# Designs tried in a protein design chat: VH-VL binders against q54f80r185to369. Part 2

Target 1, 185 residues: q54f80r185to369
Amino acid sequence: APFSSATLSFINIFKIITALKKTNAIETEGLFRVNGNAESVRSLWLMLNNVQEAIPVDGNSSAHDLAGLLKLYLRESKFPLVPLELFTSPAVPATIDEARVFVEEKLPTENVRVLSYLIEYLEQVSLKSSINKMNPIGLGVCFAPNILRSVNTNPSNPQFQVHMTNIQSHCNFITLLIENRLKIF

## First folded at step 2 (VH-VL; framework fv_masavibart)

Design m8
Fold by ESMFold2-Fast, scan of step 2:
Structure m8 (fold): chain C 185 residues (1-185), chain A 121 residues (1-121), chain B 110 residues (1-110)
Amino acid sequence: as target 1 above (185 residues)
Amino acid sequence: QVQLVESGGGVVQPGRSLRLSCAASGFTFSSYAMYWVRQAPGKGLEWVAVISYDGSNKYYADSVKGRFTISRDNSKNTLYLQMNSLRTEDTAVYYCARGEYDFWSEYLDYWGQGTLVTVSS
Amino acid sequence: QSALTQPASVSGSPGQSITISCTGTSSDVGGYNYVSWYQQHPGKAPKLMIYDVSNRPSGVSNRFSGSKSGNTASLTISGLQSEDEADYYCSSYTSSYTYVFGGGTKLTVL
């Protein structure tokens, strides 16, 4: 394909979430928790790189495969949605006010757009927790390692080491965003 | 070095109240979910309650719902369990435990030594 | 009554391998990879041995391993040693946002 999706883009997140909505994925038990079929997810990821094509969905489409695609896209994009390098010692946002300031002042505008759209969908998922069994805490665990990543993957980097020991606060940050979306975005 | 120290246990009559405390040190208390788990003498472990890192979410076992209240004071690094309308079947060692999250789940990675609550007439 | 089913006891000799099962439903063990295992020596607090079905915390011997098939999780202890004699509890998150434990298994090293 002439247009590379090597960086995270709103249009790709939009395509994946649109496919999830078309399959009524929010009523699927364990959505984002249960793994999809690796071969099917790989095929969907290759299809996503075709800028002229929406993700086709029908009665045979797996919500778990589309959920796996969303996590894979966040994980494998060249630049993470929320770079760990934007957090300064000791500050991972832990309150609504801290998260709002982070979103308004630290996170790039395009990343805010993608993150707000993603968190809006995760909030919708959590509102159907009586059916899908996924609450904001569970979604935080599923998404934090895919959203919050270092641009430096060198294990000898002191900054990378600090962030790797702080995984609980990363999960808590995503949970905070889901529970308080309207107060933060 | 993570430490959790429970206190407040003792002997109490049925229908009365008791408040347990758990003093946390050696980690950023405000970043972790906290649990209360109990164990009746000679019996197995029973989950009692959980509280999220900021105190906004609380969940309880059906056996204690409406009688027990979990709370925390992040400024004091302290977890609490307010136990009302105590019953003889509430007799147990009460442990506080730290909830750690990883890619897939929440698990209890550090436990206190426990405090004994005996409910008897 | 415990939510997850474990055998009341298992026994083995030093150097042998033993396996402890933990059976739930699709709303706990079968539905999620939230299975943890705890070891408890008499008069002591429980210690985390396995989390997320098969992961070991640092400092836990590689003789301890975990797995899951359908609604049943298993803890396997290889090269059994006298200090392994303890009670073992499985645990899982549930679809109701609660945390449940198995009834416990007493391991005797004979």
Scores: ipSAE 0.000, ipTM 0.451, lowest interface PAE 15.4, mean pLDDT 83

Design m9
Fold by ESMFold2-Fast, scan of step 2:
Structure m9 (fold): chain C 185 residues (1-185), chain A 122 residues (1-122), chain B 110 residues (1-110)
Amino acid sequence: as target 1 above (185 residues)
Amino acid sequence: QVQLVESGGGVVQPGRSLRLSCAASGFTFSSYAMYWVRQAPGKGLEWVAVISYDGSNKYYADSVKGRFTISRDNSKNTLYLQMNSLRTEDTAVYYCARDLEWYGSEYYFDYWGQGTLVTVSS
Amino acid sequence: QSALTQPASVSGSPGQSITISCTGTSSDVGGYNYVSWYQQHPGKAPKLMIYDVSNRPSGVSNRFSGSKSGNTASLTISGLQSEDEADYYCSSYTSSYTYVFGGGTKLTVL
């Protein structure tokens, strides 16, 4: 594999989002939808594991590469930010009240911290949709497969089936979090 | 520091019941599958039961199925093993153990408690 | 009782290498890469030494290595030290969604 798995950490999410903020990535059209350069993203991924350093950014830094790094980090981290195993129902939260209960009672404290910080940034991105063309629905589509994953690949496990048959509900859940962040977190 | 502390062991007569507890600390208990593994005096390890992180899935060794019940209380960070219809062959040190990975696939026994001795004799 | 076959004992001298085998079937060791190894000192709880056939947890010496060929997994301990003297157990997940241990191997460092 081109990328080794790593445990999700707040410091790495913080470093990536800080770099995105420094490049004014929120004003980039198609942010998170347009793919970055695969080799540049791989190079950034290898550098990200140096926890003592910020990601260096300058006038030549690509917002699309940093955006790709964020999605890659969420996707390739050993443990998903929101494990599908936390949902006992095939339907994930569809209302503000259901999402608030999920965050308060089901999601571990450290995952809430990371998810809250990520959703805050995605809300900021959506507020610039007139420029970047990314609304909460578009961001939900881009992020749901990277945030909501199963840790079990066993086909007989019920959570594997939840992943395969409920993809649209996962996208809707992330969109709900972006649109209603202050009411949920 | 991950710690698992078993309690509830003791001497019981055949046919009686006993409940074991395992108090967990130093990690997010509600994110890990948990196991009970036993070891008869002078013998090897034998898996007894597993429970998923949320308690929705439970599996048992054939030797204890129908007699033992595994459960957990995530609000108290505690794992339980209810042992009914005890037999002399159930005599063993009972260990609780944590799965290797956060929301893991229930394959490995990462951290183990010190064990609690259950002796079933007349 | 135990479904996996291990030798009852193995011995070596300080600085030498030893290998412990663990033989199962295509429904456990041969069918999956979910093999683990545990070290148990007398009167102590077991400690995970190897998982996923060959991976080491943090804090486990690189003198310990694992491998698998067909239905047989192996634990190799290089540069033997006196503190390695212990019982070693292999374990595998099975196609019946259960877990099996080997009978255990007593390592003596002479």
Scores: ipSAE 0.000, ipTM 0.455, lowest interface PAE 16.8, mean pLDDT 84

